# VHH binders against LysM domain-containing GPI-anchored protein 2 (LYM2): the designs that were tried, part 11

Target 1, 295 residues: LysM domain-containing GPI-anchored protein 2 (LYM2), of Arabidopsis thaliana (Mouse-ear cress) (o23006)
Amino acid sequence: QMTGNFNCSGSTSTCQSLVGYSSKNATTLRNIQTLFAVKNLRSILGANNLPLNTSRDQRVNPNQVVRVPIHCSCSNGTGVSNRDIEYTIKKDDILSFVATEIFGGLVTYEKISEVNKIPDPNKIEIGQKFWIPLPCSCDKLNGEDVVHYAHVVKLGSSLGEIAAQFGTDNTTLAQLNGIIGDSQLLADKPLDVPLKACSSSVRKDSLDAPLLLSNNSYVFTANNCVKCTCDALKNWTLSCQSSSEIKPSNWQTCPPFSQCDGALLNASCRQPRDCVYAGYSNQTIFTTASPACPD
Below, E stands for the ipSAE of ESMFold2; O stands for the ipSAE of OpenDDE; V2 stands for 0.75 times the mean of E and O plus 0.25 times the DockQ between their complexes.

## First folded at step 1 (VHH)

Design g12 (framework vhh_lunsekimig_d3; at its last look DockQ between E and O 0.01; V2 from the best seeds 0.00; counts 0 for: pae E 18.3 > 2, placed apart)
Fold by ESMFold2, look of step 2:
Structure g12 (fold): chain B 295 residues (1-295), chain A 118 residues (1-118)
Amino acid sequence: as target 1 above (295 residues)
Amino acid sequence: EVQLVESGGGVVQPGGSLRLSCAASGFTFSTYYLYWYRQAAGIERELIASISSGGSTNYVDSVKGRFTISRDNSENTMYLQMNSLRAEDTGLYYCATEWESGYYPDYWGQGTLVTVSS
C-alpha cells in the first residue's frame, strides 16, 4: 500500500508529474530512460538540472535518486501514469521483485496486478508485457500549482525530515497524504510531496500550459526553441530564453523570441521591462512585457 | 558516509576577502548540486549561493557581485570567494549538497566561522 493517496480530482486531468527513482544496483541514465519510456533524455536531464551534454551512459550510483518526469492521468479521483510505461517480464522475474527492485518501490505488485487484470500474480511468463501504473497527481494545493513528486520513503524517515528535505512542512505533507503522523509513514512506499513551482508568464492557452518547474530544473519547450529554468535564487520566477542548442522539432526554424513588439510595451511605463516567454501555438511563440508597470 | 568539511574561515576586516573551501567525500561529487548557506547569530540558516552539477551559479541579492561560488570536480572541492566583506556577512558558513530538486539539502558540513570586524 502506498503511503500517499495521490488524489487527482481537480479540473486538470492530465499533466507532467515527477517520480524519484533509485535502484540498489548501479545503473545508467540510458537504462532509466528506457525503463520509464522517456522519449528524450533531455527530460530527465532537465528534471535533474544536468548538463545537456550528459552521456546516456552516465553511471547512476546505487541508491542515488534520479527524478523522472512522467505523464499523469487523473481518473476516479486518483492519478496514475499513462500507459506509456510498460515492462516486459524477464527470466526469474516475480511481480513483487519488479515492483520493489526494478521500479524502486514506486508501485506495488498488487497495483500492477489490478490494472493489468492478472488473475494470479504467481503465474506470469517471460515476455508478458504489463503497464506500470506509477503514482502521480495534477491537483493544485491550496489553489496554487505545485509539482507533485512521488518520493519513496527511506526506512527510518520522519515527516519532518522529508518536509525539510523538500522545502515544505509536516502539516502540509500529512494533509496532502491523508495521514496524521510518522506512524503512518510506510518505508519503501511513495509519498506525495508538493514541490514549489516557479511562477511564469505563460498564457493559459499555450500548448505548454501549465508550465510547472520545480527548483533547479529546466525544460525545452516551444518545439525546442525555448529553454526555461526554475531557480529559487531567482525569486522563484521562470527564466525562459530562446535556444539554438537543439534543432526545432516541428518548425523548420524557430520563430522570433526575445523581442516584444511595440504593442506589448506600455507607453505610460517609465521603467524598462523585459520581454518574457508567454507560451506558444502551432504557428508562433508568444511574448509579453514583464514586470507590469509599477504605477 | 558522506563527508563535507568546510575550511578557510577566520577574522577579517570590513572590505577584506576570504576564500572558503568545502572538501567532499563519500559520493560522486560531479553529479551533485552544491550550496553555501550562512547562519548569523539568532537568525535561521539562509541559502546564499548555489552551483549546479553543470556549473551554473546563482546568488541571493545580498551577496551578488561580491561572492563567487565555484567547483573543482577533479579535487572534489567547492569554493566560495568572498570579497568586499561587510559586518552583516559574519556568521557560520555551511556547505551542503543534494541530488534531488528542492531547496533543503540532504547533507551538511559542520560549518566554518567568518567574523567581519574591525
Scores: ipSAE 0.000, ipTM 0.121, lowest interface PAE 18.3, mean pLDDT 83
Fold by ESMFold2-Fast, scan of step 1:
Structure g12 (fold): chain B 295 residues (1-295), chain A 118 residues (1-118)
Amino acid sequence: as target 1 above (295 residues)
Amino acid sequence: EVQLVESGGGVVQPGGSLRLSCAASGFTFSTYYLYWYRQAAGIERELIASISSGGSTNYVDSVKGRFTISRDNSENTMYLQMNSLRAEDTGLYYCATEWESGYYPDYWGQGTLVTVSS
């Protein structure tokens, strides 16, 4: 049983979500990357706004929270991580310790047992592999796209404190999680926190749509040809720039940004609008006029 | 260099069948989660089917019981068997791999067009 309702019943059946992971023991980004089956360290670096040259062997202190992107799938009204996240049972492991110590409370042993159809959770063998179903969601909140973040509740936390920490409100947080008040917040259990996304000009027909980034994160998109960053201090506007920091995938060289229509840039503002990233196709990087007039 | 190439699209009558293939190169195919997306004219791209590295599958309700996703790790190829095709299945079909770098699949095929009409 999970605390809070990670409801996932909207039109979007899969998405990228975030979990807040911490270990009671010191670890490394490499170990976290392996544990969560993250193919490129870059996605963890981006989610935590760490420099691209951060070593995979970078130490992570005990109880330090690292945001880990996971692939979310919605089924039967709830969201869970894809089946790539699996754990191989080691000597002296029991499912409850896998849940609380290895995965930092992001999952319960009951849920691991349920999804793996384990008849008796006390009868597991060294070398058995089990899917780890981490909580997530792809649902919009009040019609708006958000990045769902599985936050492990700290002892002594209140809904008001968590809401303030993540820029939401008590009513939204309580309603999203199906709880009435602070008395139902359980320490060391995950809570669904909706993180505000930076406003994006990415077209609905773009291969990277919807491009949703929470505050203090970055991502490489358009076959690594474009770097997008989200910073609340920049008016919650997604900032995307051409990048040569990573070799392009699928393309031999990065195509230039498509030229913006001059009439589009000069529409309804005293000064011309910025030409901003609007997504990509197999052949083209799209651009459009920024929705905000420049200062 | 990661590359995905789709094939098998075409024109088919309602009730007919098509088999789409997605051939992969430049990566360890067997460790990747794989997806089929559909983009119909005038609507957003929709995820219709997925298959995990271990072979577990998921489908959107509209294709359940009609479409079957499968993978052949020895041939680095993924398939979508499409049966009992309907006019609503018309669209551009993309194969894609898991989301390494962001909130979307990192690698896409070129797309293959499926048209269901009489």
Scores: ipSAE 0.000, ipTM 0.357, lowest interface PAE 11.7, mean pLDDT 84
Fold by OpenDDE, look of step 2:
Structure g12 (fold): chain B 295 residues (1-295), chain A 118 residues (1-118)
Amino acid sequence: as target 1 above (295 residues)
Amino acid sequence: EVQLVESGGGVVQPGGSLRLSCAASGFTFSTYYLYWYRQAAGIERELIASISSGGSTNYVDSVKGRFTISRDNSENTMYLQMNSLRAEDTGLYYCATEWESGYYPDYWGQGTLVTVSS
């Protein structure tokens, strides 16, 4: 029953997390968007580093994994998606099938039953809507920001293999998931995988705080006026630029970046520090001096 | 144009109650998730409650059992009933929606101030 629950100590009450969704059958990005109640396709595209002009009807092959961003909330030591993703029961649906097949093993029917207070999971009716509680976390790892990724374990896989795949180590994975080793690794269950995040200068009071972005991904923020990218090859530093690729939301026009807070000149740097994105408010895009010296 | 306008804030004694409202316009209200955030002075803005289009609700632990989020689709209004208020509940309360983004809330109100003090 504890398997599949991600620990969330509450250091951050809410954040963005990722889930790896795979379907046994061919599907489309549109279908995935609908299933997880993602309001804008670009969030999925960004999480998977796909071009913005990618079609909603793009085929997703069987067993192909698509990363889906979700809102995470910590409660009582456990992280759960707080977007209230809902599934409407269809004809012939079985709750276990919904959990394992429709949502690709990211959740159990027991958990669905628990959060929806379903007395008998076998007594569900067509048209009923259930909250789908996806596992997530907002915890830092050893004091560093990470993006928690729910990876559904494949049969026959090992901690070492998974660790290698995602750039972590088996000890970290074991500890994070509260397991001793491979003997306790369960197939077809979600595993909490910490993805390294790019360093961010986003203020805590920013409307998009915390801004967590994993390697090879991008996100539009500040009402679509700013595009941020994360590339390990760029020293794991969040790169945020003004963008006109998407029409601004909530603003008629994108405001200019504010003047940088703090001194750009640092005696420890050969060159003045760069002005970097520091978040936004309802009226202003913030900037600050980069903590790193320019190359 | 999407608009969110909060109201109902004020000064209340500990143990008291307030009811906040968020009037929405400019979009199909009934089909979107809605959120309440709050921000205390010097503290990070935090999500405190959410409500789905279907009416499913979620709360952070600090407000569970005390706050109730609800929506009236016929009036395009979301509510936050706050009972048993505490000093730590003091802050600006914002309503938000994911009308465009699907990642972060992309529309915000201007906020309404809630002050809990003796």
Scores: ipSAE 0.006, ipTM 0.199, lowest interface PAE 12.6, mean pLDDT 89
ESMFold2 (binder alone), look of step 2: mean pLDDT 82; pTM 0.812

Design g13 (framework vhh_podentamig1)
Fold by ESMFold2-Fast, scan of step 1:
Structure g13 (fold): chain B 295 residues (1-295), chain A 116 residues (1-116)
Amino acid sequence: as target 1 above (295 residues)
Amino acid sequence: EVQLVESGGGLVQPGRSLTLSCAASGSTFSSYAYGWYRQAPGKQRELVAAIWSGSTLYADSVKGRFTISRDNAKNSIYLQMNSLRPEDTALYYCARESYYGDYDYWGQGTQVTVSS
C-alpha cells in the first residue's frame, strides 16, 4: 500500500538515506532524535540546515517536516532502514497507530508485522520491541549518485508539485516509483524522491565514502575535524573546511588540514591550486589537488 | 484547540443497552486516534475501547458486548454498549491520546449507572 517500491539492487548495499517526518502534534528535536535512534543531534541539524547551537528541545510544530537521516540496507531488491530503529510497545498500542501516528505514515503496519514475523498483529504485548523498516534506497539514478528521500505524499499532491518542490521531473519520479500518473499517488504513503547530491572528491576507500549531501545541508566528518556543506549555488560542489567547532572524536586533536605538497604551485599561472577534501582514515585526512591552470 | 463532549449516559437496568456519543471539534478529526475510558469511584481510569484509522481494540471485560465506531463526516465517536452489567457502572470519558503524553484531550465525562 506504499506509493513507491524503493528498489535497491545496485552495487552499493548500504548508504545514508533520508526520511521526511512530520507529527500531527507538536514535538521536539529530542523526541524525533530518540524515535529514530539518531546517535548525534547534529546529523538532524545538518540535514535541515539548522544552526549548530539549536537546542534539542527546539519545538517542531504540527505538520512541520523534519528530514531525518537513516542508515539504509538493500535486501531482496528493496531498501529498508537498519535494525537500529525499533519501537517498544506501550499500553494500548496497536501496530496501525504505530505506523500512521507515531512514524507519520513512513511505514505500514503490514510491513512491521511482516519483518518482525508477528503471527497475530492484534496480539502484541507491552514491552515488545519491533524493528521499524523505514523505506530507503542506495541505488544510483541514471548512473548518478543521489540521496533518496522518503517523502510522505500529502492529500491533493501531484507528481508535478512534488517534482518542482524537490528539483526533479515528473518522468523521473514516475519511473523511479513504478507509477504512470497522479491517480496512483497514495496520500499519507511514502514516495521515493531522488535528491541531487553535491559532487565530491572523496575516495572510495574513505571511511565516509560515499559522502552524499543534498542541497542546503551540512555534515561533520573526519572525526568532527572537517565540516562539509552542499549548496546548489556553489555549482553543486561539496565545500569542505577544517573545523574546530566540535571536539574531535577518536583523535585527541585534529591533524593539520594542510595544503597539498609543493607541487600545488603552478609556476606558469603563478596561482596556487586549492586542496580539496578527499576523505579520511583512522590515521589521516586525505586531500587532493584542484585542476591545474591552463597552459 | 480541541474539545470533546460526551452524551448518552444514564441509569439502566442490567442486561439493557446504551449508546454513548462523543462530539469532537477543533482539529482534523480523522487524523487522530480516539478512545473510550471509564473510571469507577476509587479505581484507576481504564481503557474500554479504542479506534485508530480502521482498527479497533477492546478491554477483555467488554469484548463481544461493546462496539466502538466513528463517523468522520460528523466528527463523532460512538460506543454501543449491550448486555450491561453492574460492574460497567462508571463515569465514561471520550479521549484523544498522544504517546508523548502531550495533547491528551479529555471530555467532561458522562455517567453510566447499571443497577438492579
Scores: ipSAE 0.000, ipTM 0.092, lowest interface PAE 20.7, mean pLDDT 80

Design g14 (framework vhh_podentamig1)
Fold by ESMFold2-Fast, scan of step 1:
Structure g14 (fold): chain B 295 residues (1-295), chain A 119 residues (1-119)
Amino acid sequence: as target 1 above (295 residues)
Amino acid sequence: EVQLVESGGGLVQPGRSLTLSCAASGFTFSNYAYGWYRQAPGKQRELVAAIYSGSTLYADSVKGRFTISRDNAKNSIYLQMNSLRPEDTALYYCAADLWSGYSEPYDYWGQGTQVTVSS
């Protein structure tokens, strides 16, 4: 196994994953959104904890890393982004430049060639459209859900440095990526980094289950009626609140949070538990008692 | 009720100038993304200029000729069009992204104002 071999054994066949994208040239959130076929700019804003009113035309500096959410599917033991992410070949493009310059090293030209059944990667034509299979995973780590993040390794990095940067350990990174040490860590290639997710009370039967957010990010869920944030400083607990900042989708108006069962709120704590978001259905926003006692 | 109302379009000769105005109402006029789009007969709608928090963006075809601006006191967006060409002939739309985070198109649109450049 080499660095960048994203194992995805399919306890969940699809999930949301993240890639860390940087461009050598200045760009905009609009260009990044278009490049990765991200339907809502909010997904990019939330993944990067940017203000909700940030313009899609906001400048992104050269070498600035932007976290981009992608839809991941597990197939034949590996995770890849869905077919919505396509690139149309332009004048003077070659597959290696598409991989390294346009997609920032998140994919290899070999993988683009393989999934698109390209007989000769040196014989591409202007106007051809190719699926870009970005690496991802939906696998649990040691029985726990994580947000998989495709990190493009910088020259001179070590497993220990990357582990410290992202709040994991070098043994976990080595095992997850099938490498035995820093000598197999390849610069300008993606590394599977497991980001710790905030603890969620979302029900298994919720339409947004599992709702996994990494530190310093937010998401709008329940047809844009609920804003959830993840902050490590708040004991890694997912914080979800009713929101009117975004117009609801599929619903004419946002339903109120369901009332919590009073018996659950009063169970096994000195003070009543908080009533927290527990997911949603086509008609209802669910709530449940927080698993943590308030005192 | 969000409303965007364009004005200032008309028929002009090549090389002349026009200023388009967009009056916004039904929401607190603030630091939201605003843009001008145009659509010529038989062509797709294209972004001409955009403004957000002091940053501006222009299509290559109009860069150096058009200027987008806003007046917060008047709740208005403007497009100053200089050195007009026959190729600038189109229906011009004002747009606002008040529920920022949706991909193109913008959330709210005006009815459009016609600009015709001919001799």
Scores: ipSAE 0.000, ipTM 0.110, lowest interface PAE 17.6, mean pLDDT 82

Design g15 (framework vhh_podentamig1)
Fold by ESMFold2-Fast, scan of step 1:
Structure g15 (fold): chain B 295 residues (1-295), chain A 119 residues (1-119)
Amino acid sequence: as target 1 above (295 residues)
Amino acid sequence: EVQLVESGGGLVQPGRSLTLSCAASGFTFSSYYYGWYRQAPGKQRELVAAISGGSTLYADSVKGRFTISRDNAKNSIYLQMNSLRPEDTALYYCATEYYDSSGWTFDYWGQGTQVTVSS
């Protein structure tokens, strides 16, 4: 049994979500990347605000939490990770060990059994491959876009402590998870935590829409031509800049991340407005005038 | 097959200089990322210096003493190490990132070259 419902029934049926993973044994970013079938290590680096040059062999200490981006799809009213995340049964594995120790409590053995239609969870064989349906959501919270984060509850935690840790409130956390108080908070089970996203000017018709980043994270978008960062200290505003740190994909060269000449002039501002990233298409990188006047 | 070959290591006295070279072969595509890593006995491998496109990054312990450079025509990188200290003693590895057609990233590592700084 999961602590949270991970309801996923809104207008957005697929999205990027996050899970908080920890291992009881020391591991590496390489092992975590492989375990979660994350194609690009930079997705993990960005989610954890780690330097771009961080090695895949970077040590992850026992019980250290690493945020892992996953592809989320809504199914039967709940969000689950796609079928890319799978586990091959090894000698002496039992399904509950896979759930609690290999995947750090992010999934239950009951859920693994259900989605893989396992007739008897005690009768698994070495070499069998099972889909690991990690919990997630794409739903907006009170009409606002958020990054859903599957947090594995620590023994002795309270809703108030978790809310404070992640910058939300007790009532929001309780309502999102369909619980009424701390007594329903289950240790070593995932809880749906809504992380505030930086405000962005990304157009709804952009190929990276919606572009949602939580505090202290970054992503490379627009075929690696644009780096976006989210920092609460910058008034929760998404900060995107042209980048040459990663080779472009799909494009031979990056299109101009140009000045928004006409849109930047506003008589009500003392200085021209900043030109900000507004998304991309297969042809161009879009820019628009910032909605706020500069300092 | 992608292969990285390091050279230029050796025994040097404190305060001296060494230049390490890393030659990459088997690439059909240009790599944008090359890094120099080191591993001292009993310690985890750590990043020393990296070059991604034209941008360089250095570990605090080597900044101002080491310089990384790249020759794209030769698919090679170099690490110029000045003012060497006993603490710089380690196996030095060259690494690069490669992307396959499906978007998976892979690290390729050389076999390492030993640098010993001792009197």
Scores: ipSAE 0.000, ipTM 0.279, lowest interface PAE 11.1, mean pLDDT 83

Design g16 (framework vhh_podentamig1)
Fold by ESMFold2-Fast, scan of step 1:
Structure g16 (fold): chain B 295 residues (1-295), chain A 116 residues (1-116)
Amino acid sequence: as target 1 above (295 residues)
Amino acid sequence: EVQLVESGGGLVQPGRSLTLSCAASGSIFSINAYGWYRQAPGKQRELVAAISGGSTLYADSVKGRFTISRDNAKNSIYLQMNSLRPEDTALYYCAAGEYWSYLDYWGQGTQVTVSS
């Protein structure tokens, strides 16, 4: 039983999404990275706007929310995380404990039982491995790309309070989740929250398309050669810069940004447009003229 | 298979009231949710009120002034609009669906103009 629908039936069948994870007990980024099978700590650091030199052993306080990026796929009208996220049953575990305590309410024991075809959810064995199907979505909202964030509802929350917290409105939040009022918000259950994405110049044929970042986050893209940041205070525009902070993958050295057409940069503005990141291929990093005039 | 027809719009002075009606016909047995939407010139269509399973939802801009209700015997929903403001001027649409998250039937709209 989820609070929200997590509908996933749009034009994109796979994407990156986010879940908000908190533990009742103190933990570490290491433990969270392991729990969610996140291959690179950097993706967690970027989702939480933490410094690149943040230790894996960084303490996470009880009830502190950490945003964890997950791979989402649409199946039968709903979005679900891939099969990389597994839990191995330990002594005295029961499925409800795994759902509510280990995974912080991001999944229900009924859903774990369903996808793993467990004959009797009250009879599980130490050492059994179960797929943990976290809720997500890849759908556009009113024709706009958004980053879907699975938010675990806190006791006493209202639609208006959650909407204000995440920069959306209560009617959008209610309709997206198939709930009509605060009485249908279930504490300790996930709610689909659409996070506004920074506007991107990334080409549709780019290997990182669509590159969607929510406010106060960063990613490394183009084989670690480009760092992109999203900051609402910079007109919700994705800011991408060449970076040498991380060793390139697949490439021995980072190729330079391609040159922009000078005529295109000078078109229809009082000052030349910026030459901005537009994605990458196996051979090159693309650029294009910024859609916005500088002044 | 569902048809929605709005009525009750018109020109009204600020501070006055209007009641909009939406009559549903066709295969309405699959319909569980209804909403009232509006669109002002040059603006996006926005939800103003919704009703599903006895629960109601209102946009912050109309909360306390507008009331949505349903009469199942008459296959109709209503929007009672009190204390109307010039910014309530818009074309008002009735929408319906099996699920509140996906309203797939729409009426043609009724114009509400709030002006002195």
Scores: ipSAE 0.030, ipTM 0.590, lowest interface PAE 7.1, mean pLDDT 87

Design g17 (framework vhh_brivekimig_d4)
Fold by ESMFold2-Fast, scan of step 1:
Structure g17 (fold): chain B 295 residues (1-295), chain A 119 residues (1-119)
Amino acid sequence: as target 1 above (295 residues)
Amino acid sequence: EVQLVESGGGVVQPGGSLRLSCAASGFTFSNYAMSWVRQAPGKGPEWVSSISYSGGSTLYADSVKGRFTISRDNSKNTLYLQMNSLRPEDTALYYCAKDSGWYEYFDYSSQGTLVTVSS
């Protein structure tokens, strides 16, 4: 059976990861934001390509999947969400119900019990707080950065269907999860799905490096001064532009994008390269020539 | 809302061929991977084939590999399954399926198209 453990043993020990959350009962974005301790609703909106003015009270239907960004930490070969995600026991809660119904099968009660050192999982009391260790990974796949997505397997799914849905292949999915075939896919359990990330020109020394976005998502970066979107239809290239939609943080006003060196724009291409976002520092927003020649 | 309408099923002899079509509407077809799933009488659903949003990558179940070809025409919002060298065990209701940008699971047509391979 799947233990809910994702392999995380590469050189990167912390990163952003995603989980696909669904509830058996109708809920709201507000409830999901609170449940996963997500600081800014915009992080959830961006992960799901929802309009910025989407209400916190937006209804989420039963079994509707919402992508939730989480902070991942890798230790002893596995990745788990950080301790910010915790659950306070309510009246009539049972630990297995917390795992399967409240957290949508993204974690098992055995795993909650293990990491919280619960002596008797049947003897939990109202008001007790437990860390919820959601599965995640920061590992590169075949040398490339990916966004790891904890996908809860639907009844009747196959590896081929899941691979096609997320733009990967059966061999990659099977190897990443240590399984041989469809008979080892467990309904209502998490599967590690590597989502292709849009290529970015963000510098390694940027405060937002590495900036990894999966298809059909956006983020606000550079203290809310820059909006970046990932769209597979734009050749899997991050599209970043200045934005005034959100009030800048830390800066009184957004600094302008730095000017690209004209020599870099004209280097080794038949047409001039685009001037693209390359990250930010405490003082400035960087730009650089796009890595690929325009067609 | 997602609408998927399958067609092209029928009765065919072993060794015969059929081409299934799926007309998609209510979503941006070119942004999503598409799949064919079948359900034989008295059996659970079986995934048959998948195609990436661009058509650049295809996957097949071992039971159909080399006999079936999945393709798509994004300009017509249509998914196809070319079935060659049909066998009695290919007898099933065939459904096209897609994921949604909001939902991370497959939507199946309730209709399906029946393929019967008999001598």
Scores: ipSAE 0.000, ipTM 0.098, lowest interface PAE 21.5, mean pLDDT 83

Design g18 (framework vhh_brivekimig_d4)
Fold by ESMFold2-Fast, scan of step 1:
Structure g18 (fold): chain B 295 residues (1-295), chain A 124 residues (1-124)
Amino acid sequence: as target 1 above (295 residues)
Amino acid sequence: EVQLVESGGGVVQPGGSLRLSCAASGFTFSSYYMSWVRQAPGKGPEWVSSISGSGSYTLYADSVKGRFTISRDNSKNTLYLQMNSLRPEDTALYYCAREPSYDFWSGYYTFDYSSQGTLVTVSS
């Protein structure tokens, strides 16, 4: 059983979520990318603030945590990863081993059995493919957008220690997960940790909306024409710049940023507001005036 | 007090071979995983290979699998990397490390006691 509830209120809601994965054996980013069916290695690199030229064969040490982005869908009150994450049974595999060792405790064998309608979880065969339903959420926390992170609780952890590690508080963690205190933390089981997202000016009608990034991460958006970074030291404001580091997709060349007329002086600012990234369509990259004064 | 000293680098032509050595001192060598990591000019660090303390478990990056062989001699406290069928893209500084930690938040390797590296250049 999971430590946290992973409540997800919308039956049609989808988003990007994160899981914290570690292996008891040394592995590579390639193996992790394959295991979680991540189509673009850059998604893993950005979630972990790794250089763009990091090899897919980069070693990951035993027990080293890698943040893996997953596609999350709300269904029947809880969030779960999409069906792209699938495991093929190998010789000597048992479902509990798949859950605890291969997927690092992010899922239980009972949950794998349930969603795959396995009549007898002790009678699995080599070559069978099973959906791996990883925990996630798309829900706002107290009206604010957050990036939900499935954290596997370490033996001996406290709510206060986990809260401090991720920049939240013990009351928020306890309420989000439906627990009262440290005695209800289950070691080696996932806990729903809400990561503060950088504030974004991306329009609701943008193809990349909502664009939510946690601290020390980056993403390429607008068909690889824009790089966005989130850094708490920059007042938790999403920083997006035009980029030529990656070849554009869908577009032959990157279109210029749209004109930002709202950057003119007004009664609340002593100087023109900065123009910031506001999303994209199939034809254009949008900008808008920053909601904050530049001083 | 813990020291790792790399040697065996040089200039070779494509298709050539080189053997790198790493002499370890100041710790119980047989108790630690050892690794080779390389960094080409203008690129980030790339993990190449690892070997368990006993030598019974080895792991290779796909880019070098079948061409490179990692080995160790615990009686001599020495780690080796035999590099065969060398390619221009193998050109890099090669580092020996005692199970390096990669700090994902900074994007850099943190090495236990590897500081020098040995240069391998594959060119005509």
Scores: ipSAE 0.000, ipTM 0.111, lowest interface PAE 17.0, mean pLDDT 82

